# VHH binders against p91247: the designs that were tried, part 31

Target 1, 277 residues: p91247
Amino acid sequence: MAVDMIVEPKWVVQNFGNIRILDASWTFKPKADVAEYKAKYYNKFGVGMNELKNPEYLAEHINGAAHFNFDIAYYPSEDERFTLYTPEEFSSYVKRLGVFNGDHLVIYGRGKDGGMAAASRAYWTFRYYGYTTVSVLNGGIEAFKLAQGVVQSDSKAEGIRCKDAIHFPIGEVCAAKGFKKKTDCDQAFAAKGIKVGDTVVISCGIGLSASAICLAAARSGIVAKLYNGGVHELAYKAPQHLNMRVTLLLHAITVLRCTYIHFTFLYAIVIKIERIV
Below, E stands for the ipSAE of ESMFold2; O stands for the ipSAE of OpenDDE; V2 stands for 0.75 times the mean of E and O plus 0.25 times the DockQ between their complexes.

## First folded at step 9 (VHH; framework vhh_rezetamig_d1)

Design v4 (at its last look DockQ between E and O 0.02; V2 from the best seeds 0.00; counts 0 for: pae E 22.4 > 2, placed apart)
Fold by ESMFold2, look of step 9:
Structure v4 (fold): chain B 277 residues (1-277), chain A 128 residues (1-128)
Amino acid sequence: as target 1 above (277 residues)
Amino acid sequence: QLQLQESGPGLVKPSETLSLTCTVSGGSISSGSYYWGWIRQPPGKGLEWIGHIYHSGSTYYNPSLENRVTISVDTSKNQFSLKLSSVTAADTAVYYCAAYSGLVIEYEDLLQSGYDYRGQGTLVTVSS
């Protein structure tokens, strides 16, 4: 019935035979066209699992872990990127992952911060459906490997590969009088290793820094997408939030967004996406 | 870093009293930051909340056990304890001590939020 919400890597190693492990790795992608997704993938979990693969999971995951794929576990609707299925439909998906009633689930992520945000989203999804014997692995696959846990790979890694998160302060593209010149912004992106033609996903805790950086990136010829399905930020580096007013008129003026926002030292998470073999 | 460690006999005869002590290190029971509780897991079954105590001595018990349970605190030793009287084979379980930092007024809230810390657990077998 009740299990710890967070488990430590050494505990997972010691209890390996008594738990079911899920990898919650997710790579941001543009929201799929709702009609196209419905026609091809909606409630067709076998098709989705065959066609919507995550290259980081394929390259390396905790031994025996199945992939809880956000692009399959949820569906896009007009209002949301990650719309919840009915309990019956969700149950059908997770049974294909080898999850059955009574299993103690342990969910993990990956990355510099241990992927705790992705793992936490998956954790709360299970809680929403009433599955309460679920835990999050503290520190993700990286902490598990440091505790000498066993990992495995599939034969070849394919698809899109995410690089580590890049910390990008809003001050790199905005100054006291507003948006910096294009050439200054081009140099700021290049200094962070982000070049023309790169595809990036940009996210922060309140969305203001990410929005400005996304506009600047688009002007610099970078294929940039704002993370629409949630909010991410580097909380320990963020100063206190400014008091801001958002109106319908300001919302409609997207090109002036950074000039209407008082500058703060908020950071965005920028994930550079590379196509791999 | 707060740590909890259970101690006490692993074997108890039917009709006797089960007694366990939880020793707290890395923090103080007197701080008032936590409620201090006991949870058990019978073989092949889920966790069951037994009860908890605040440093002031205020106790809250699972209604199914309240006639047999006493939880107490000894702030001078930084310990709290469980006594479960008139035990039967049904009381065989792994017993855990735990710490809760939020306000807990009903055990359903514990099921949703869980505890902040839990000990390793100790098996207590009720047998002749």
Scores: ipSAE 0.000, ipTM 0.066, lowest interface PAE 22.4, mean pLDDT 71
Fold by OpenDDE, look of step 9:
Structure v4 (fold): chain B 277 residues (1-277), chain A 128 residues (1-128)
Amino acid sequence: as target 1 above (277 residues)
Amino acid sequence: QLQLQESGPGLVKPSETLSLTCTVSGGSISSGSYYWGWIRQPPGKGLEWIGHIYHSGSTYYNPSLENRVTISVDTSKNQFSLKLSSVTAADTAVYYCAAYSGLVIEYEDLLQSGYDYRGQGTLVTVSS
């Protein structure tokens, strides 16, 4: 049965017990050393779940929610911040989260933009692996609390720019309370020359903001494809097309420079990266 | 930009195995960014999804072809391949290799959404 991609807090309350809730909260940290991570945590989900805790999640989460931890759900590689496991490996992790086949997953985040970037990244991931009954809780934990009777506020950051690309900030589709109305998002896309029926490739720093925009686009009937490599891979393939600030930052963080051929997206939206946390 | 190029024989006899290779340039197959897939277009017909492979080797096939299709990846050569066994005249088509960064979805939806990159295609004719 088809489920709504975005669900409101009231709906979650009403359907509490019939859904599996996942907390997709993630605190920004530098990419772990690839070799070290491989040795300690790669496909060692039990170890990861024990050692890689998120303080925000531990401090507060929706009752019964398991933590979909980006530091565990993905692994760092030379080219990607969040490299995807095999379906089998991912399934192993998902099972550890208490998710069963057929569960309706409701994923939420927190913080800026209602945590929609992180939640949407998780959403994208589950959909990537073929999970069909997945929804994002609009507005995240803050909205949920508010629906339960509690209130919170947000901040702004600068993103990356790519030459000859459409720059689409997450703020066009998300606000403090989560996703904007579909109509507002439609207008935002239209303003950038993106229309229903278009297929677009979306990329950002590490795939979070892009995921939110992808989800918004999907809701608007726009086929959005996420470039998972993000600016990490772009920086290696075509650093000359990125703004200098981002390029320098990425080069400072990443030791290895890859020799890739010229990488140009014809229908790429380069999203301004905003920190969620 | 990724460059994809199909290679293989253009003629295959009935009951034999069709074998094609896609050479990828401008990026690594080992990247988690894409599914690496095969599609085909029979003469006078629409596109048909055959299947795709993730860099890890995980494969996804069209159910209608699943028993005859094998897709594999060679990361050392930055290539992935298609094998289609027990071919008939119905398997005559232009075959394309492609890269897709979208969601795992039904193949009908995949065809509608398109691919991020696609080769020029290679005609494979099944004939005695």
Scores: ipSAE 0.000, ipTM 0.220, lowest interface PAE 14.1, mean pLDDT 80
ESMFold2 (binder alone), look of step 9: mean pLDDT 81; pTM 0.832

Design w1 (at its last look DockQ between E and O 0.15; V2 from the best seeds 0.00; counts 0 for: pae E 15.2 > 2, grease 28.4 > 24.2, SAP .773 > .668, placed apart)
Fold by ESMFold2, look of step 9:
Structure w1 (fold): chain B 277 residues (1-277), chain A 128 residues (1-128)
Amino acid sequence: as target 1 above (277 residues)
Amino acid sequence: QLQLQESGPGLVKPSETLSLTCTVSGGSISSGSYYWGWIRQPPGKGLEWIGHIYYSGSTYYNPSLENRVTISVDTSKNQFSLKLSSVTAADTAVYYCAAESYLVITYEDLLQSGYDYRGQGTLVTVSS
């Protein structure tokens, strides 16, 4: 069965764990210089994602939504502001946003028209490329926020954490005089289900807590990576080497940094790496 | 730029001890920037982490191998070594020495890129 072209905010709240959400917000601005854009950004999606950020998306977006940025997803040409990439090029971009074939994709916008113009353009772009399991959220983020008070949902409780993420306060490995004894730190990692030989990615909002936890993990024999950047930084530095599973995990870390109060300088999020596809 | 090279016998008899040395050039083991590790890949199978050592002498081993593994470092020779006792045919593998830093995710697949640098590997066959 086909999915509805337009979905209502109540439906999105009720189906929150079963859909992939994109923010299609775009702020009107003059057309970029074609030659400069070609030199800096054309088909360089990692660079664009790092440098062409939207302040409204960063300030507020629906939990878990990646930004489908018109300044990246299209390129300017002499005759057209939003020229379509080839299917292969476009696919490369949207995979960085965590969009996979078969996912039910829900696109929204914001503003006085409920973001319907921007969301609809993104919707038809996906349809053009043959992605048919896609819907537009009626009324955008504004309508979504109004609907959240109506239905009891799984996301309703304070302190709900991502299933694949481990909350790790810096106090588990540090005290006032410095690092705790190795045996205390070993126990703290074990109590969180992190064992010798595990590979983990450790992140926090500023990177200071994560740095200390990473050093303590190394002393305990855990292969720990400090992640101080987002999906955009990885896409910029080494787009040809990205594994889509790793991209999805790092996108989740970026979303957690933007969405949850726990993701501050006082504690970190730890994600075990058990499989790479 | 850091370079690692494995050396040691390519053939080991069952029940004996497999012994390999990794020589590090282009950098110092004493710098404290890396863990120094051993990884192996049996024929037709995935990579298996054996263990690693910090320059201070602290060692960490794969629990499945810990009773048979010794990793040591000699900072004066800029080398570290692996000894695996009581080998069987199941220990036949390509063995790699490796270095891993704490502060950057690599550009490689995370299983393949758990280490910043690797040697080219040496095949060790366990056979009569």
Scores: ipSAE 0.000, ipTM 0.162, lowest interface PAE 15.2, mean pLDDT 71
Fold by OpenDDE, look of step 9:
Structure w1 (fold): chain B 277 residues (1-277), chain A 128 residues (1-128)
Amino acid sequence: as target 1 above (277 residues)
Amino acid sequence: QLQLQESGPGLVKPSETLSLTCTVSGGSISSGSYYWGWIRQPPGKGLEWIGHIYYSGSTYYNPSLENRVTISVDTSKNQFSLKLSSVTAADTAVYYCAAESYLVITYEDLLQSGYDYRGQGTLVTVSS
């Protein structure tokens, strides 16, 4: 059954017993060592769920919500921060979250932009794996709380610029309370020369902001593809598409294992696919 | 791998409704992570986007065709369809159904960005 991509808090309250809620809260962390992660956590979801807990989720989450933890749902690789598991592996994880086939998933985040970046990333992930009844809670947990939902107790990005890409800040489609109105988003896309019927590839540092923009774009009738590898992969495989500053920043990030550089990618890059259409 | 196949009449009279169906095999329309769309190529012209349907059932059309286009999905048959009303000679074209993925996983995929799957196309001629 077709479901709305974005649902409002009131709707969630009204349908609280008929949906499966997922908390997609994620606190920025440096990329884990690939080898170490592989040894400890790869496809070991039980171990991950026990050891890789999110303090924000534990402190407060919507009642009954399971934590869709990016540190578990994905794994680091040489090329990607959030490498996707096989469908079988992912299914194993999702089952552990108490998600069953046919469940209407409602995913929320928290914090900046109402948590839309993280929620949207999770949304696109579930869509990738073929889940059809998935929605994002507009405005996240904060909006839900304001709508008198039941809650239970148990990061800012700098933009990377690519050559010949459209720089599109998440702020154009999201605000503190979540997604902006479709009309506002339409205008934002139009201002950048993006219109219905266009196909665009959207990327950011680790795929969160890009996911939100993708979801907004999809709502506006733009064919939007999320580039999972993102700027990280481009830095390795196609540095020529990045400006020197971005390349240096990426290298610095790679080298600076430990620096708390909260690179909040403020900007997603939008690559317009030139089609003779 | 997904396979898409267009079907429908190759000849339509002016003012009538062009109707095409795309049969999808190798995957489910409902479970797929794709935009399901229609494009056409008039003789001697470039490709023109007609519209697509999103998984939510939302449809989006080319503004130039919006008032005449209807795209629908039949999940039970794993098909989606195009209806174009009030056709004229200008609607003569090879029509393609296509699917575009939501995700680009690798850089190599990025290089190949576009329609992930497309039918062979079917010529529809508008003639009296």
Scores: ipSAE 0.213, ipTM 0.652, lowest interface PAE 1.3, mean pLDDT 84
ESMFold2 (binder alone), look of step 9: mean pLDDT 80; pTM 0.811

Design w2 (at its last look DockQ between E and O 0.03; V2 from the best seeds 0.00; counts 0 for: pae E 18.7 > 2, placed apart)
Fold by ESMFold2, look of step 9:
Parts: C-alpha cells; structure tokens; sequence
Structure w2 (fold): chain B 277 residues (1-277), chain A 128 residues (1-128)
C-alpha cells in the first residue's frame, strides 16, 4: 500500500491505532571505541537495548513508540560512526522493536528543529533495507504534542530511571505555608526508604528544591550534601579512593540533568551513599 | 491504563467562579506517581498551563493566574478540582485535566514535553 513520505501531526493523532511509531532520538556523544563496542555490543541487540538507553526517550516519547536507537541500530567501525548491519542482522534488531512486515511505520525525532534530520536518517535506513511503508512525522514530538497527541514516560521511580536514585518532590516536605511539621517530614523520608543517620546526595536542576530538601533532611537527622552544577561546587561524599560505581551513577545523573530534564524547584534526586566495606 | 474525565458546567456567568472536577480511573491519585494538573486552550490560541497539585496537597500555579486559581484534591473520591474565580470572556476555553509524571520541571515543560495523560477536554463558555 502506498504511503506518504511525510505525515502531519493531526493525521497521526487520527490514525494512532493503525500505525507503528518509532522514536529516532539520538543524543550527541563521542564515537565509541571500535574494539570495545565490538566486544560488548556488536550484533548483541538485547545487551545494547538494556545498556545503551537514551534518557530523553525514557523520560518522554509518543505513546507506544519504540526507540530506534542509533547506538544500537548501527555499529562504529574504523571509518564510520554509524555502519550498516547486514539485512538479516538489521531485521533481527527491528523485530525486537515490534516492527513486522506490512506495518505502516511513522518515524519521528525531537528538538528545536523537530528532529527532522534524525528522523530522516532513520527513514532512509528503512528504505535502504527495502521497507517502503514508512513515513516521517512532520515537526517531531513537539508538533505532535501541539496537536494534542498522547505521550508517555517509561520511568518507574516517579519519572527518572536510576536504580540507586530516589525521586523526591519538594511537596513531600513543603506546603503552602512553608515546611511541613517535622513528624510529617520524618514520615515522608521514611516512606522513600531514607532513614535517620543515612548520608545522601541531593540534586536538582536549579538548586532551590535541593536546598529546601537538604534543610528538611537535616531537621530529620539525615546527613545531606547538595550537588548543583549551576549554583555551588560541592564535593560529593565519595571514598578517598573513588568508588567507581557511585561516580558513574552521579555522572549519568549529571548528563540527564544537563541535557534533557531541567529540574525545577518542585523536586530533587536523592542518592544514598554507602561506604565500601 | 490511567483515564481522566472532566465534569462541570459548560456555561459560567461573568464574575462567577468556574468550577471543574476531574475523576481519575485506572490508577490511584494517591500513588505519588503524578502531579494532577489543569490546562486550557482559548479559541485560536495555544495551550496554557493553569497549575497542578501533588497528592500531599502542595500546589503550583501559573503566575499569570495564581491570584484566581485554586486546585484541590479529594483522594477518597479519586478526584481533583479546579476553581477559577472572577471569570471574564477571556476565560472561555477548552479545559483539560491531566496526569503529569512527577518529572515536570516547569509549567512550560508541561506544555512542551507532554509529560501528561489528559482527558478529552470540556468547553467552558463565559457569557451572560
């Protein structure tokens, strides 16, 4: 069946149940080491899908859209950042995304230009492999939302996916008159698994929520340290010899905060610090 | 999955209070997974975020409306509500209730990012 190369947001909303949607979002990052990528991820699509996640896709995507991840769909080689797999290998990848023969694919991107460059690259990749029932969503996810389209998040812990991070909205410790009573705040911290005597790092995008939560945490007997890349340099409470696991987690959270989610004064990310025995 | 339904009068007289209720089904308003918000779209204009409430009772309002807006939650009925006082013809709009994931960082991000599940919308007309 012939399909249009470009489809409009209103059309996608009207046909939402009859199409397959792919998010082609890619965030700039340095080219991966070729040997390391080959050892860890080459032709190991399940491993790549578990480990090479895109924070923007996880935080928000068109409802039901799978992620066509450039860091998985292609591999780095000596000469290219995004080298094409064989048709059989590519087919194996897209089947994991739920793409089957005969589906009308609609590919979109994101960003201030509507993500049209990324969506177009994905479009031509499908065309290269002979999949011709494919379209690009004009204006990307931004235009789709303006047309009242439905989006979703895959984050489990109140938005942000981080195994060791606790999402802590400022509303847990503040009300319209100011801070809640100590006993209410004690209960809020306990409900999040934060105990008296715990040491935590508290972070947000603009610093206001993290500062308020730090003060409430101190009142509740919790040792809190503030991390805010735009307000103040604070040393994370890390072992003298550097705990690589904690450092890598904080690095990932910093990238999330700097690129795709600007934290408001409405919430902070809390990370419990544990010492190496 | 989560479903939201607006209810309330479709016609409000000038100077009175616009009052809408949103009933949540397919999920619990008390779970802490979402901020519960209101958005409107005046005829011929873009979406305007009104405000939201967290299940604990904390509210955050669009500064341009904050003197006239009250959002409240009734966890026992799995509902939340909007009151907008002293309405004029400029308040005529389609009003949507929304479930915004608790990652919402500003009122502009709600409108731009679409971190929400929303109802079908209800037209409220302000006229005599």
Amino acid sequence: as target 1 above (277 residues)
Amino acid sequence: QLQLQESGPGLVKPSETLSLTCTVSGGSISSGSYYWGWIRQPPGKGLEWIGHIYYSGSTYYNPSLENRVTISVDTSKNQFSLKLSSVTAADTAVYYCAAEPSLVITYEDVLQSGYDYRGQGTLVTVSS
Scores: ipSAE 0.000, ipTM 0.123, lowest interface PAE 18.7, mean pLDDT 72
Fold by OpenDDE, look of step 9:
Structure w2 (fold): chain B 277 residues (1-277), chain A 128 residues (1-128)
Amino acid sequence: as target 1 above (277 residues)
Amino acid sequence: QLQLQESGPGLVKPSETLSLTCTVSGGSISSGSYYWGWIRQPPGKGLEWIGHIYYSGSTYYNPSLENRVTISVDTSKNQFSLKLSSVTAADTAVYYCAAEPSLVITYEDVLQSGYDYRGQGTLVTVSS
């Protein structure tokens, strides 16, 4: 059954007993040592869940929400910040979160842009693994609290640039309270020359902002593919001259040349696929 | 331990407004831990949710009753109230005030365990 990709707090309140809520809150931190992580936490989800706690989640979360912890749901590799487990491994983790087949997952975040980057990353991940009934809570926990009558306040931040790519800040599709209206996003995409019918590859530092933009694009009917390795992989392999190859994960082959990557967490690079080989 | 007690008239005339007050003891109503709500049970029928209020004053009502229901909170008295306007015989029921765990839980809330609480109930009869 088709579900809305983005749901509003009021809807979540109304459907609270019929959904499985996941907290995708994540605080940025440097990539863990690959070898150390492999030894301690790789596919050891029980250990990870016990030792890798998130203080924000513990301090406050939506009642009944399990923490979809990026420090556990992914693992660091040489090429990627958030390497994806095998389907079997991921399933093992998801089961530990109390998610069962057929559940309607509602994922939320917190903080900047209503936590839409993190929530969208989680959304993308579940969709990657074949989960079909997944939604993002627009505006995150803060919006949810407001819907319950709790009042809070907002602030703004800056992002990354690549030569010959479309620079698309997350702020074009997200605001302090979550995703902007579809019409606003449509306009934002159009302003950058992106339209329905286009296929675009979106990349950012570690895949969070890009995920949000991908989700917004999808809502607008634009085919957007996330480059999972993001500029992290590109920076690692070719920091000065980045030939962006669409990985097999994207089921599209497009080679674009980017000459300069400036790492700012708030901008995503949108590459329009003009030639499908 | 949180305790709730309903108070108000047990008899209301048709077309008048039913008014009840819930007095909360053993805890502060000015807490994010609970929604303060009203439920009722008509004779021979199941429980019906009326609505609730958050400590901030935010309300949520049963859509079937929304146009007639007003729930308010008085933090200074540690009370919250129900008003149901234009009552009919169909509104005859045992009315309960209740405290439901809030949908956002804090660390402190986790420590206190999220039980729902309910008063003993008060019968309100709508009759001429």
Scores: ipSAE 0.052, ipTM 0.299, lowest interface PAE 3.5, mean pLDDT 81
ESMFold2 (binder alone), look of step 9: mean pLDDT 81; pTM 0.812

Design w3 (at its last look DockQ between E and O 0.19; V2 from the best seeds 0.00; counts 0 for: pae E 10.9 > 2, grease 26.4 > 24.2, SAP .758 > .668, placed apart)
Fold by ESMFold2, look of step 9:
Formats: C-alpha cells, sequence, structure tokens
Structure w3 (fold): chain B 277 residues (1-277), chain A 128 residues (1-128)
C-alpha cells in the first residue's frame, strides 16, 4: 500500500505506535580521511555506531527514533563524501536500526529548515534500495514538538553498554514440576556466560517467561531486572542501546507472534549490563 | 532517599582481617527492595565486585575471594558488614558499600543508566 511522501506532525503524533521513526540528523564536519575511514569503519556498522555518535541526536530526538547517521550509512571515497553501500551492506546497517517489514518508515531532521534536506536525502536513499513505505516528517523535530510530540534524551543512558543478547529458554531453569535446583540453575546461568554479581535485564514478548528467569537468577545471586515493556518496546524506544543481534531477533519474534504466539512463553532475552560511569 | 556510609580502619596489617561496616539510612536493610553489596577499586584499576546479600539473607561472593570473605547484617542497627581475612598489599583499594534495586525497570529507568546507591568510599591500605 502507497504512503504519502510527506507527513504532517499531527499525523505522526496520532500514529506514533504504528510507524518506525528515523532521525537523519547530520552535523557538518570535514570529509573524513578515506584510507582511515576504510580501515576503521567501512562496513563495520557496530564500530561506527559505538564511536560516531551525534551529540544533537543524543541530546534530543523523537521518542523511539533510531539515528540514521550519514557518517555510518555512507562511506567517503575519493570522489564522494557520501558513497552508497551495496544493497546487502546497506540492509545490514538498517537492520541494526530496527526497520521491520510492513512498517511505515518516517524520517525527520532538525535545524533551521526543519532538516528537510537531510531527511530528504535519507528518504531517497531508502527509495534507491527499494524501501517504498517511507515518508518525511514535514518540519522535522521542531514541528513535531510544536504538535506536542514526545521527545527523549540519551545523555544519561550513555553509560549503559548492552552485551550481545542471550537467548535463554525457560527450560534452562524450569522442569515439568517447577524450578530446577539452585545448583542446576547456577550452572545454566554460567553456561550462558552469566555469573554471580552480574546485572542483567530480562525480557520476552509479554514478560511471563522472563519473570520466572528473573526469580531463578535472583536465587543464584544475579541482579536481575525485569523489563516491563518487553525487548520489542525497548528496541523501538531506545534502539541505540541494543546490538544488531537483538534487532534481527525482534524481526523474527514479530513473525513468530503472528504465527506461533505460544513460542513467546518458551524463551526470554537476557541482556547483560556493563556499568560504565 | 537511600544513603550508605562506610566506616572502619583505613590501615590494616598484612595477614590480618579487614573489617568494614556500612550504615544504611533512608531505607531498611531487611527490605526486599535491594541487594546489599561490597565493591572495591584498587589504585588505577576498575571496580571489582566482592559480594552481596539478598533480602532473603543469603550471601553470594566473588569466587576469587570467597574463601576469605564474610558479609553479614545487623538489622537492629540497619548495617551490613564486610570481613576480608588474610589480607595482602593486593587488597589495598577504595572500598564501597552499595545497594542495587531488584525491582522491575521501566523505560525511563533504562534512560537513567541503571540505578545504584553507593557510599562515598573508604581507602583501606594494607601495609606495615
Amino acid sequence: as target 1 above (277 residues)
Amino acid sequence: QLQLQESGPGLVKPSETLSLTCTVSGGSISSGSYYWGWIRQPPGKGLEWIGHIYYSGSTYYNPSLENRVTISVDTSKNQFSLKLSSVTAADTAVYYCAAESAFVITYEEVLQSGYDYRGQGTLVTVSS
């Protein structure tokens, strides 16, 4: 189904839960050294996302928006500042941003002109790669705020580093009659690389299996926190805190929820938190 | 608001026992809201978790230290304590008592970078 090329702020506010939002903010800087960029960042999207942060995005962005970062989504070459990746390479990057099949993608910018130039470039980039359910938010984040849209800041959240998500079946800590013995659960957590004294955030599709795993973890001396909004909601609201394995898993969970809802009760996602202060 | 304060000797002789106490105010140590723990930071190094006690009274220790560590509670004084036996110069560090919430986190808590209470720390030097 066709979508409008340009959408208005009020429409975005009204449809907030039904769209996927990207911040296309880019802060002017000189072209990076081509050889240095190639060695360090070319096709290394995880490294780029960790190191090439945009202060304006971190300070304020539309709630749940991931950053479509021009310093990552493109690479410098001798002839161009923003050279296009192959479709396969680009797809790898945007999967890290949590773009779901069937989602209506809305791209916005910021600044004096509402960021329409940057948002439009990102829009045409998605069109170039065949993603056609995409729109630009008219007037950018500034107009969105005037329409009473919700924004967020990631400055305080900078200190959270999420380890690769751990797929944790409830059967690792439960048997047919209830929880396994503490010593069996201790071993199950250790086998997954989760040790006494670790802090973990645990979630699943609706939080039921995660709750049981949290209780078993607490018994084993692991500081377990149950994420009330689910990993899907966390990825939607704060994608910059999740790695790309979680993004790919969320895509798979969406398909499974449509077909096999009961499978959400068998598994949880465990994310180790490294406290960085 | 929960507040934690370390107390104890700043100098301990090698082979003796390091003993520290954490006094808790603004909350009850016996509540199920927190894990009560000890961490340390040797000079120029990162934080090392020593151990903690859960609301059930169960204690858990860093395996590298477990043969030398005892964590205990005194609910009547709202305090918990650390004893580390047979110390060497390697145990010289700033010692912190800490509390970490065991509760469900929300979206805003994710944005706030994992909420922890920690004392201001006390330097313990092992020498003589």
Scores: ipSAE 0.000, ipTM 0.380, lowest interface PAE 10.9, mean pLDDT 74
Fold by OpenDDE, look of step 9:
Structure w3 (fold): chain B 277 residues (1-277), chain A 128 residues (1-128)
Amino acid sequence: as target 1 above (277 residues)
Amino acid sequence: QLQLQESGPGLVKPSETLSLTCTVSGGSISSGSYYWGWIRQPPGKGLEWIGHIYYSGSTYYNPSLENRVTISVDTSKNQFSLKLSSVTAADTAVYYCAAESAFVITYEEVLQSGYDYRGQGTLVTVSS
């Protein structure tokens, strides 16, 4: 059955017993050592789930929600912050979360932009692996709490630019309380020359903001694909595609720890693909 | 692993409709993981993109062929098809069905500008 990509808190409340809720909350941290992670946690989901806890999730989450932990759901590689497991490996993890085939997954986040970046990344991931009944809770846990009569507060962020790419900040599709209206997003895309029928590649620092934009694009009928390596991979493999400013920023980010990288994730680059083949 | 296989007549008369079917195995069309497309390679020429379809029925065609091309999907059979009307000798080519990820692209894929999966291809000759 076709489900809405984005669902409102009221809907979630109404359907609470018929959905599987996932918390996609993730606190930014530097990429783990690749070798160390491989040794300790790669495809060892039980160990990861025991040792890699998220304090925010533990402090508060929607009742019955399992934590879709980015520190476990992905693994670090040389090229990517969040490398994707094989379908079989991922399935093993998902089973541990108590997700069954046919479940309607509702994924939420928290914090800035209503947690839409993280929630959308998780959404994208499940869709990538072939899960079809997946939705994002608009506005995240904060919006959900409000819908239940509980009140909480919201924040904004900006990111990195690529040569010959369209710079598309997440703020164009997300606000403090979650995704903007489809009509607003449509306008934002149109303003950048992106239209229905276009195939676009979207990238950011580590794939979170880009995921939100991908989801918004999909809602608008735009074919959007995620470049998972992000601008970091491009800087490493093809620096000629980046302007000097971006290159310098990336180098600076490499020297300066992950908090600086986080600021760069606020902007996604959108590349139109005109395929001859 | 995803596998694609083209099937259909290898000979079509001018002005008739070329019809091919791609059978997908090792994955479900209805999963939404891929766009399902057709490409062709005329003799001595490069690859040409024809179009693709999503499991929902959404299509996108090469503008140069849009008026003659119809791509359809049958999720119950895990197949998708190509129809090209009013064929001429110029439509003689090896035709490939292909699959492209709906969600992700890698660095290597960007460089190659290709589909993730492709069938073995089938030669279709337009001749009287």
Scores: ipSAE 0.090, ipTM 0.609, lowest interface PAE 2.1, mean pLDDT 83
ESMFold2 (binder alone), look of step 9: mean pLDDT 81; pTM 0.821

